# Designs tried in a protein design chat: VHH binders against Transcription initiation factor IIB (tfb). Part 6

Target 1, 335 residues: Transcription initiation factor IIB (tfb), of Methanocaldococcus jannaschii (q58192)
Amino acid sequence: SVDYNEPIIIKENGEIKVVKIGELIDKIIENSENIRREGILEIAKCKGIEVIAFNSNYKFKFMPVSEVSRHPVSEMFEIVVEGNKKVRVTRSHSVFTIRDNEVVPIRVDELKVGDILVLAKELPNIEEDIEIDKKFSKILGYIIAEGYYDDKKIVLSYDYNEKEFINETIDYFKSLNSDITIYSKDLNIQIEVKNKKIINLLKKLRVKNKRIPSIIFKSPYEIKKSFIDGIFNGKDAKVFVSKELAEDVIFLLLQIKENATINKKSINDIEVYEVRRITNIYTNRKLEKLINSDFIFLKIKEINKVEPTSGYAYDLTVPNAENFVAGFGGFVLHN

## First folded at step 20 (VHH; from v05 with N55D)

Design w06
Fold by ESMFold2, fold request of step 21:
Structure w06 (fold): chain B 335 residues (1-335), chain A 119 residues (1-119)
Amino acid sequence: as target 1 above (335 residues)
Amino acid sequence: EVQLVESGGGLVKPGGSLRLSCAASGFTFSRYMMAWFRQAPGKEREFVSAIDRTDSIYYADSVKGRFTISRDNAKNSLYLQMNSLRAEDTAVYYCAAKQYYWEDTYDYWGQGTLVTVSS
């Protein structure tokens, strides 16, 4: 079972989003008319939700969830692997390791520092026809990462050294017949863009939530790539104040066959998350099935006893597959 | 090396027309905002017209409706069609270029071409 706050990418009613597993499951259980109880375990049937799970070919795909469950717990274990990816799980829960060139479950209480865990190298790249182009997707990424809007205007602020990106942004909004005002002060450039149709689109995409919109998770590769480039502003690393946005970005990177390392920092007593892109991911495994798999194999750096976030631990049932992807960095968890 | 070379200046009677050209080299012309400035004898240099990298056009109030700015990115050339010329249009006309929307000053300047409007 996993902690309340663990991120999980889901498909629900054709929309793809990253949610907290505890929030999802609590809502399903609390809205269910038929709760089954097995001892301390509360179980509800689940329809219309898919999660990412691997198949017998070691490939990830969206697969339906049949049931969700929760139970009270008093302890959790935080597992940290190479690249500082992490997940909080119960002692009796199984994760996946590799043994004799086979991907097999192993209990958390049997793990030690230095053991190898199976994580996601890449995730399914769902591509639908969309009405958003590469230029807008790049700017949308920047707006989500750094921007502001209200009913009247979009406001973007830039470091003075980002000159070419600023010019490109201005060119783009001029091509959309926008009213643009530019303010230059000190080493900072601020642009204000008035365009009612673009503001309405941002509202439709719920950009104020500062989360990756479903349309991006479902977009063609080139659109996803442009969006990510906007988030990172042409750099290989980005510091996020929002853990949720950093988690979204990790899942999106996996969809475009990139990966990342995570560096948690404290700036003015505020936790921030530095995500650094990695574009050349190779396995050192010789078996062709493992080389061609969607897996990356990472060593455990830390195993720490921690308190549960909500007092509950959460789980999903994925029929046949008996696994799902969750956690900060894309852990494969047994169900 | 960046160069801006103006041409087309000369003597013209009031009400007449002239077409100025500016040949540019040494930079990616399409990425620059281009402008015309002028300086009358004994006066400060003043803005005449500009055209930015998206072909948006700006005019000083004193020339609006009489002057037309244009650019040809394929020929790396900037133009100023001056109609209904007046004595107060007499000046040395300068071609200028800048790269970034927010900058107040132009990076590159031509040598100027003299326009004299007189009977």
Scores: ipSAE 0.273, ipTM 0.725, lowest interface PAE 3.5, mean pLDDT 89
Fold by OpenDDE, fold request of step 21:
Structure w06 (fold): chain B 335 residues (1-335), chain A 119 residues (1-119)
Amino acid sequence: as target 1 above (335 residues)
Amino acid sequence: EVQLVESGGGLVKPGGSLRLSCAASGFTFSRYMMAWFRQAPGKEREFVSAIDRTDSIYYADSVKGRFTISRDNAKNSLYLQMNSLRAEDTAVYYCAAKQYYWEDTYDYWGQGTLVTVSS
């Protein structure tokens, strides 16, 4: 079983989004008219939800969830692997490792520091034709990373040294006949943009502050890439105050075949997450199938006993796969 | 070496027309907002017109409807078409370039060209 806060990418009604597994399953169970109880386990049938799972060829696909479950729990184990990717799971839950050149499940209580775990090297890249161009996508990425919007305005914050990016942003909004106000204070430049059309577009796209909109996850490769470029603004690393946004970014990177390391930091007593884009992939591949797989193989750095987030542990049933991708960094978990 | 060279100035009668040109070199012209300023004898330099990187245009109230600013990025040139000239338009006209929108000062200036409007 998986901890409440573990992120999972789902496809629901054609929309792709990252959600907390606990939130997802609680909602399903609470709205279910037919809950089955097996001891302490609550089970509900699920329809219309797909998760990412690997098949016999070690390729990731969206696959339907048939059932969800939760049960009370008093302890969790946090597994930390290279790159500081993390997942919290119960003692008896299984992740995946390599044995005899095959990907096999292994229980958490059998794990040791130094063991190799299987994570996602890349995620399924769904590409649909969307009415978003590269320029907008890039700006949107930046808005989400360093800005916010409301019904009246878009606000973007820049470092004073990011002059070229600031100019590009201004050019873009000017080209759209936007009302722009620029504020310079200390070493920070703030741009306020008033443009009803753009704001309406953001709303239409269901853009939420500090979250990647679902449309981006199904956009063309170039749009995703541009979006990411906007988020990172030419840098290899970005600090996020929102853990959820960091999670979204990591999943999006995986869709475009990029990976990242995560560093948790405290700045001014605020917990932040630094996501660093990496091009080098650490692999321990024995066979061609592993080489051509959608997997990345990372060593366990730490295994820590932790308290559960909600007092419940959660599971999914994925017929025909018996696995799903979840966790902070794209762990492959047994169902 | 960065250079802005103004030309086209001269003597003209009231109601007449004149076209100023500014030739830019030594920097990426298309990446700059370009502007015209003027300074009359005994007066402070004043803004006349600007055209930014997106071809947005700005005019001082005193020249609005009479002057037209334009640019040709391929030729690294800025222009100012001045129509219906008045005596009060007499000044040295300067071409200027600014790279960043939020900066108060222009990065580069020309030497200026004299425009004299007199009967």
Scores: ipSAE 0.632, ipTM 0.863, lowest interface PAE 0.8, mean pLDDT 91
Fold by OpenDDE, fold request of step 21:
Structure w06 (fold): chain B 335 residues (1-335), chain A 119 residues (1-119)
Amino acid sequence: as target 1 above (335 residues)
Amino acid sequence: EVQLVESGGGLVKPGGSLRLSCAASGFTFSRYMMAWFRQAPGKEREFVSAIDRTDSIYYADSVKGRFTISRDNAKNSLYLQMNSLRAEDTAVYYCAAKQYYWEDTYDYWGQGTLVTVSS
């Protein structure tokens, strides 16, 4: 079983989004008319939800979920692997390792520091034709990362050394006949944009502050890439105050076949997450199938006993796969 | 080397017209806001007109409706069409370039061209 806060990418009603597994399953169970109970286990059937799982060829695909479950739990284990990717799971839950050149399940209570775990190298890339161009996508990425919007305005914050990006942003909004105000204070430049049309577009696209909108996850590769470029603004690393946004970014990176390291930090007593884009992560590939797989193979750095977030542990049933991708960094978990 | 070279100035009668040109070199012209300034004898330099990177245009009140600013990025050139000229328009006209919207100062200046409006 998985901890409440573990992120999972789902496809629901054609929309792709990153959600907390606990939120998802609690909602399903609480709204279910027929809950099956097996001891302490609560089980509900679900329809219309797909998750990412690997098949016999070690390729990731969206697969339907048939059932969800939760049970009370008193302890959880946090597994930390190379790159500081993390997942919290119960003692008896299984992740995946390599034995005899095959991917096999292994229980958490059998794990040791230094063991190899199987994680996602890349995620399925869904590309639909959307009405978003590259310029907008890039700006949208920046808005999500360093800005906010409300019914009246869009606000973007820049460092003083990002002058060219600032100009580009201004050019874009000016081209749309926006009302723009620029504030310069110390080492920061703030752009305030008033444009009802753009704001309405953001609303239409269901853009939420500090979350990647679902439409980006199904956009063409070039749009995703532009969006990521906007998020990072030419840098290899970005600091996020929102854990959820960091999670979104990690999944999006995986869709464009990029990996990242994650570092939790404290800046001015604020918890932040640094996501660093990396092109080279240590991989151990013994066989061609493993080499051509959608997996990366990372060593466990730490296993820590922790308290559960909600007092419940959660599971999914993925028929015909018996696995799913979840966690902070794309862990492959047994169902 | 960065260079802005103004041309087209001269003597004209009141009500007449002139077209000023500014040739830019040594920098990426399309990345700059361009402007015209003027300085009359014994007076301070004053803003006349500007055109930014998105072709948004700005005019001083004193020249609005009479002057027209334009640019040709392919030719690295800035223009000022001056119509209905008045004696008070007599000044040295300067071409200027600014890279960033929020900056108050212009980065580059030309040597200027003299416009004299006299009967």
Scores: ipSAE 0.630, ipTM 0.864, lowest interface PAE 0.8, mean pLDDT 91
Fold by OpenDDE, fold request of step 21:
Structure w06 (fold): chain B 335 residues (1-335), chain A 119 residues (1-119)
Amino acid sequence: as target 1 above (335 residues)
Amino acid sequence: EVQLVESGGGLVKPGGSLRLSCAASGFTFSRYMMAWFRQAPGKEREFVSAIDRTDSIYYADSVKGRFTISRDNAKNSLYLQMNSLRAEDTAVYYCAAKQYYWEDTYDYWGQGTLVTVSS
């Protein structure tokens, strides 16, 4: 089972979003009319939810969830691998490792520091026609990363050194006949944009502050890429105050076949997450299937016993796959 | 070397027309907002018109309806069509370039071209 706060990508009603697994399952169970109880385990049938799972060819795809479950728990284990990707799971839960050049499940209580775990190299890149272009996508990325919006305005914050990008942003909004106000204070430039059409568009797209909107996850590759470029502002690394946003970004990167390292830091007593984009570098591998897989293989750095986030541990049933991707960084977990 | 060279100035009668040109070189013209300024004798330099990278146009109130600013990025040129000229339009007209919207000062200036409106 998985800890409450572990992020998971789901597809619900055609929308792709990153959610906390605990939130998802609690909602399902609480709204279920038919809860099956097996000892301490509460089980509910689930319809309309898909998660990412790998198939026999070691490729990821969205697969339907048939059941969800939760049970009380008193302890969790946090697994930290290279790149500082993390997941919290129960002792008896299984993750995946490599044995004899095959991906096989292994129980958490059997894991050792130095063991190799299987994580996602890339995630399914769902591409649908959307109503946004590359320019907007990039701007949107930046809005999500360094801005906010309300019913009246969009506010974007820039470092004074980001002049070129600022110009690009201004140009974009000007081209849309937006009312723009620029504030320069200290080492920061703030742009306020009043444009009802754009704001309405943001609402239509269900854009939430400091979250990647679902539409981006199903957008064309070029749009995703542009969005990412906006988030990172052309850089290879970005610091996020929001853990959730960092999680979203990591998943999105995986959709465009990019990976990242994550470093948790404290800046001015604020917890932040530095996400650094990296390209997957593979050496010669003996097994072609592994080479061509959607997996990355990372070494365990730490295994820590931790307190559960909630009183429960959570699990999914994914028929015909018996695995799903979840966790901070795209862990492949056994169901 | 960055250079802005104005041309097209001259003597014109009231009610007449002139077209000013500014040829830019030494920088990426398309990345700059361009503007016209003028300075009359004994007066301070004043804003006349600007056209930014998005082709948004700005005019001083005194020239609205009479002057038209335009640019040709392919030719690295800025233009000012001046119609219905008045005596008060007499000034040295300067071409200027600004890279950043929020900056108060323009980055580059031409040497100016004299426009004299007189009967």
Scores: ipSAE 0.631, ipTM 0.865, lowest interface PAE 0.8, mean pLDDT 91

Design w06
Fold by ESMFold2, fold request of step 21:
Structure w06 (fold): chain B 335 residues (1-335), chain A 119 residues (1-119)
Amino acid sequence: as target 1 above (335 residues)
Amino acid sequence: EVQLVESGGGLVKPGGSLRLSCAASGFTFSRYMMAWFRQAPGKEREFVSAIDRTDSIYYADSVKGRFTISRDNAKNSLYLQMNSLRAEDTAVYYCAAKQYYWEDTYDYWGQGTLVTVSS
């Protein structure tokens, strides 16, 4: 079972988003007409939700969830692997390791530092035909990471050294007949953009939530990549104040076959997350099926006993697959 | 290596017309905002008209309705059609270019072409 706050990428009503597993499951249970109880376990049927699971070919796909469950717990274990990817799970929960060139479950209470775990190297790249081009996608990423808007205007601030990107942004909004005001002060350029149609689009995409919109998770590779370039502003690392946005970014990076290291910091008593992109992903396995798999194999750095977030642990049933992807960095968990 | 070369100046009578050209070289013309300025004898250089890299056009109040700015990116050329000329339009006309929207000064300037409006 998995902690309340663990991120999971889901497909629901044609939308792809990252949610907290506990928030999802609590809502399903609260709205269920028939809760099945097996001891301390509360179980509800689930319809219309897919999660990412691997198949017998070691490939990830969206697969339907049939049931969700929760149970009270008093302890959790945080497993930290190479790259500082982490997940909080119960002692009796199974994750995946590799033994004799086969991917097999292993219980958390049987793990030790130095053991190998199976994580996602990449995730399914679902590409739908969308109306957002590369230019807007890059600007959208920048707005989510750094921007502001209200009912009247969009405000973007730039470092003076970002000259061509600033011009590209202004050109784009001018091509849409926007009213643009430019302020230059010190080494900072600020633009204000008035365009009702664009502001309405940002509202429909729920950009104020500072989360990656579903349309991006469903977009072509070049659109996803342009969005990520906007988030990172052409750099290989970005510091996020929002853990949720950092988690979204990790899942999106996996969709474009990139990965990241994570560095949690405290700056002026504020916890922040430095995400550093990695584009050279490899497996250290020689068997053809493992080389061609969607898996990366990472060593455990730490196993720490921690308190549960909500007093409950959560689980999903994925028929036939018996696994799902969750956690900060894309862990493969047995159900 | 960057050059802006104005041409088309001359003597014209009040009410007449004249077309100025500016040939540009040494930079990617389509990426630049282009402008005309003028300087009358004994006066400060003043803004006349500009056209940016998205073809948005700006005029000084004194020339609105009489002057037309245009650009041809294929020929790397900027133009100023001047109609209904007046004596106060007498000046040396300069072609100017800048790259960035937020800059308040122009990076490159031509040598100028003299326009004299007199009877």
Scores: ipSAE 0.290, ipTM 0.726, lowest interface PAE 3.2, mean pLDDT 89
Fold by ESMFold2, fold request of step 21:
Structure w06 (fold): chain B 335 residues (1-335), chain A 119 residues (1-119)
Amino acid sequence: as target 1 above (335 residues)
Amino acid sequence: EVQLVESGGGLVKPGGSLRLSCAASGFTFSRYMMAWFRQAPGKEREFVSAIDRTDSIYYADSVKGRFTISRDNAKNSLYLQMNSLRAEDTAVYYCAAKQYYWEDTYDYWGQGTLVTVSS
């Protein structure tokens, strides 16, 4: 079973989003007409939700969830692997390792530092028809990461050295008949953009939530890549104040066949998350099925006993697959 | 090496017209904001008109309705059509270019072309 706060990418009612597994499952159980109990375990039927699971070809796909469950718990274990990817799971829960070139489950209480775990190298690149172009997608990423808007204006702040990106941004908004005011102060450029149509679009996309909109998770590769480039401002690393946004970004990076390391920092007593992009992933395995798989194999750095977030641990059933992807960094978990 | 070369200046009567040209080389013309400035004898250089990389146009109040700025990115050229000329328009006219919206100074300047409005 998995901790309340663990992120999971889901497809629900045509939307793709990252949610806390505990929030999702608590809502399903609390709204269910028929809860089945097996000892301390509460179980509810689930319809209309898909999660990411691997198939017999070691490829990830969205697959339907049939049931969700929760049970009281007094302890959890936080597993940290290379790249500081992490997940909190119960002692008896199974994750995946590789043994004799096969991906097999292993219980958390059998794990040791240095053991190899199976994580996601890449996730399905969902490509639905969308009506958002690459230029707007890049600016949207920047607005979500750094921007501000209200009913009247969009405000973007840049480091002075981001010269061409600033010009491109201004050109774009001018091409849309926007009123633009530029403020230049030591090492910073701030632009204010007045455009009612764009502000209404940002409201429709719920950009104030500072989360990756579903339309981006469902977009073509080129749109996803442009959005990510906007988030990172052309750099290899980005510091996030929001853990939830950092988690969204990790899942999106996996959709474009990139990966990341995570470095939690404290700046002026505020916890922040530095995400560093990694491209050119390769497998140190000889078997073609593993080379062609969607898996990356990472060593355990730490196993720590921690307290559960909600007093419950959570699980879900993916028929026939018996696995799902969750956790900060894309862990493969046995259900 | 960046070069801006103005041409088309000369002597015209009040009420007449004149067209100035500026040939640019040594930079990506379409990525620059272009402007005309002028300097009358004994006076400071003053802004006349500008056209940016999205073709947005700006005029000094003293020339609005009489002057028309334009650019031709295929020919790397900037133009100023001056109509209804007045004696006060007598000046050396300069072509200028800058790359970035937030900078107030222009990076490159031509040597100027003299416009004299007199009987």
Scores: ipSAE 0.284, ipTM 0.736, lowest interface PAE 3.3, mean pLDDT 89

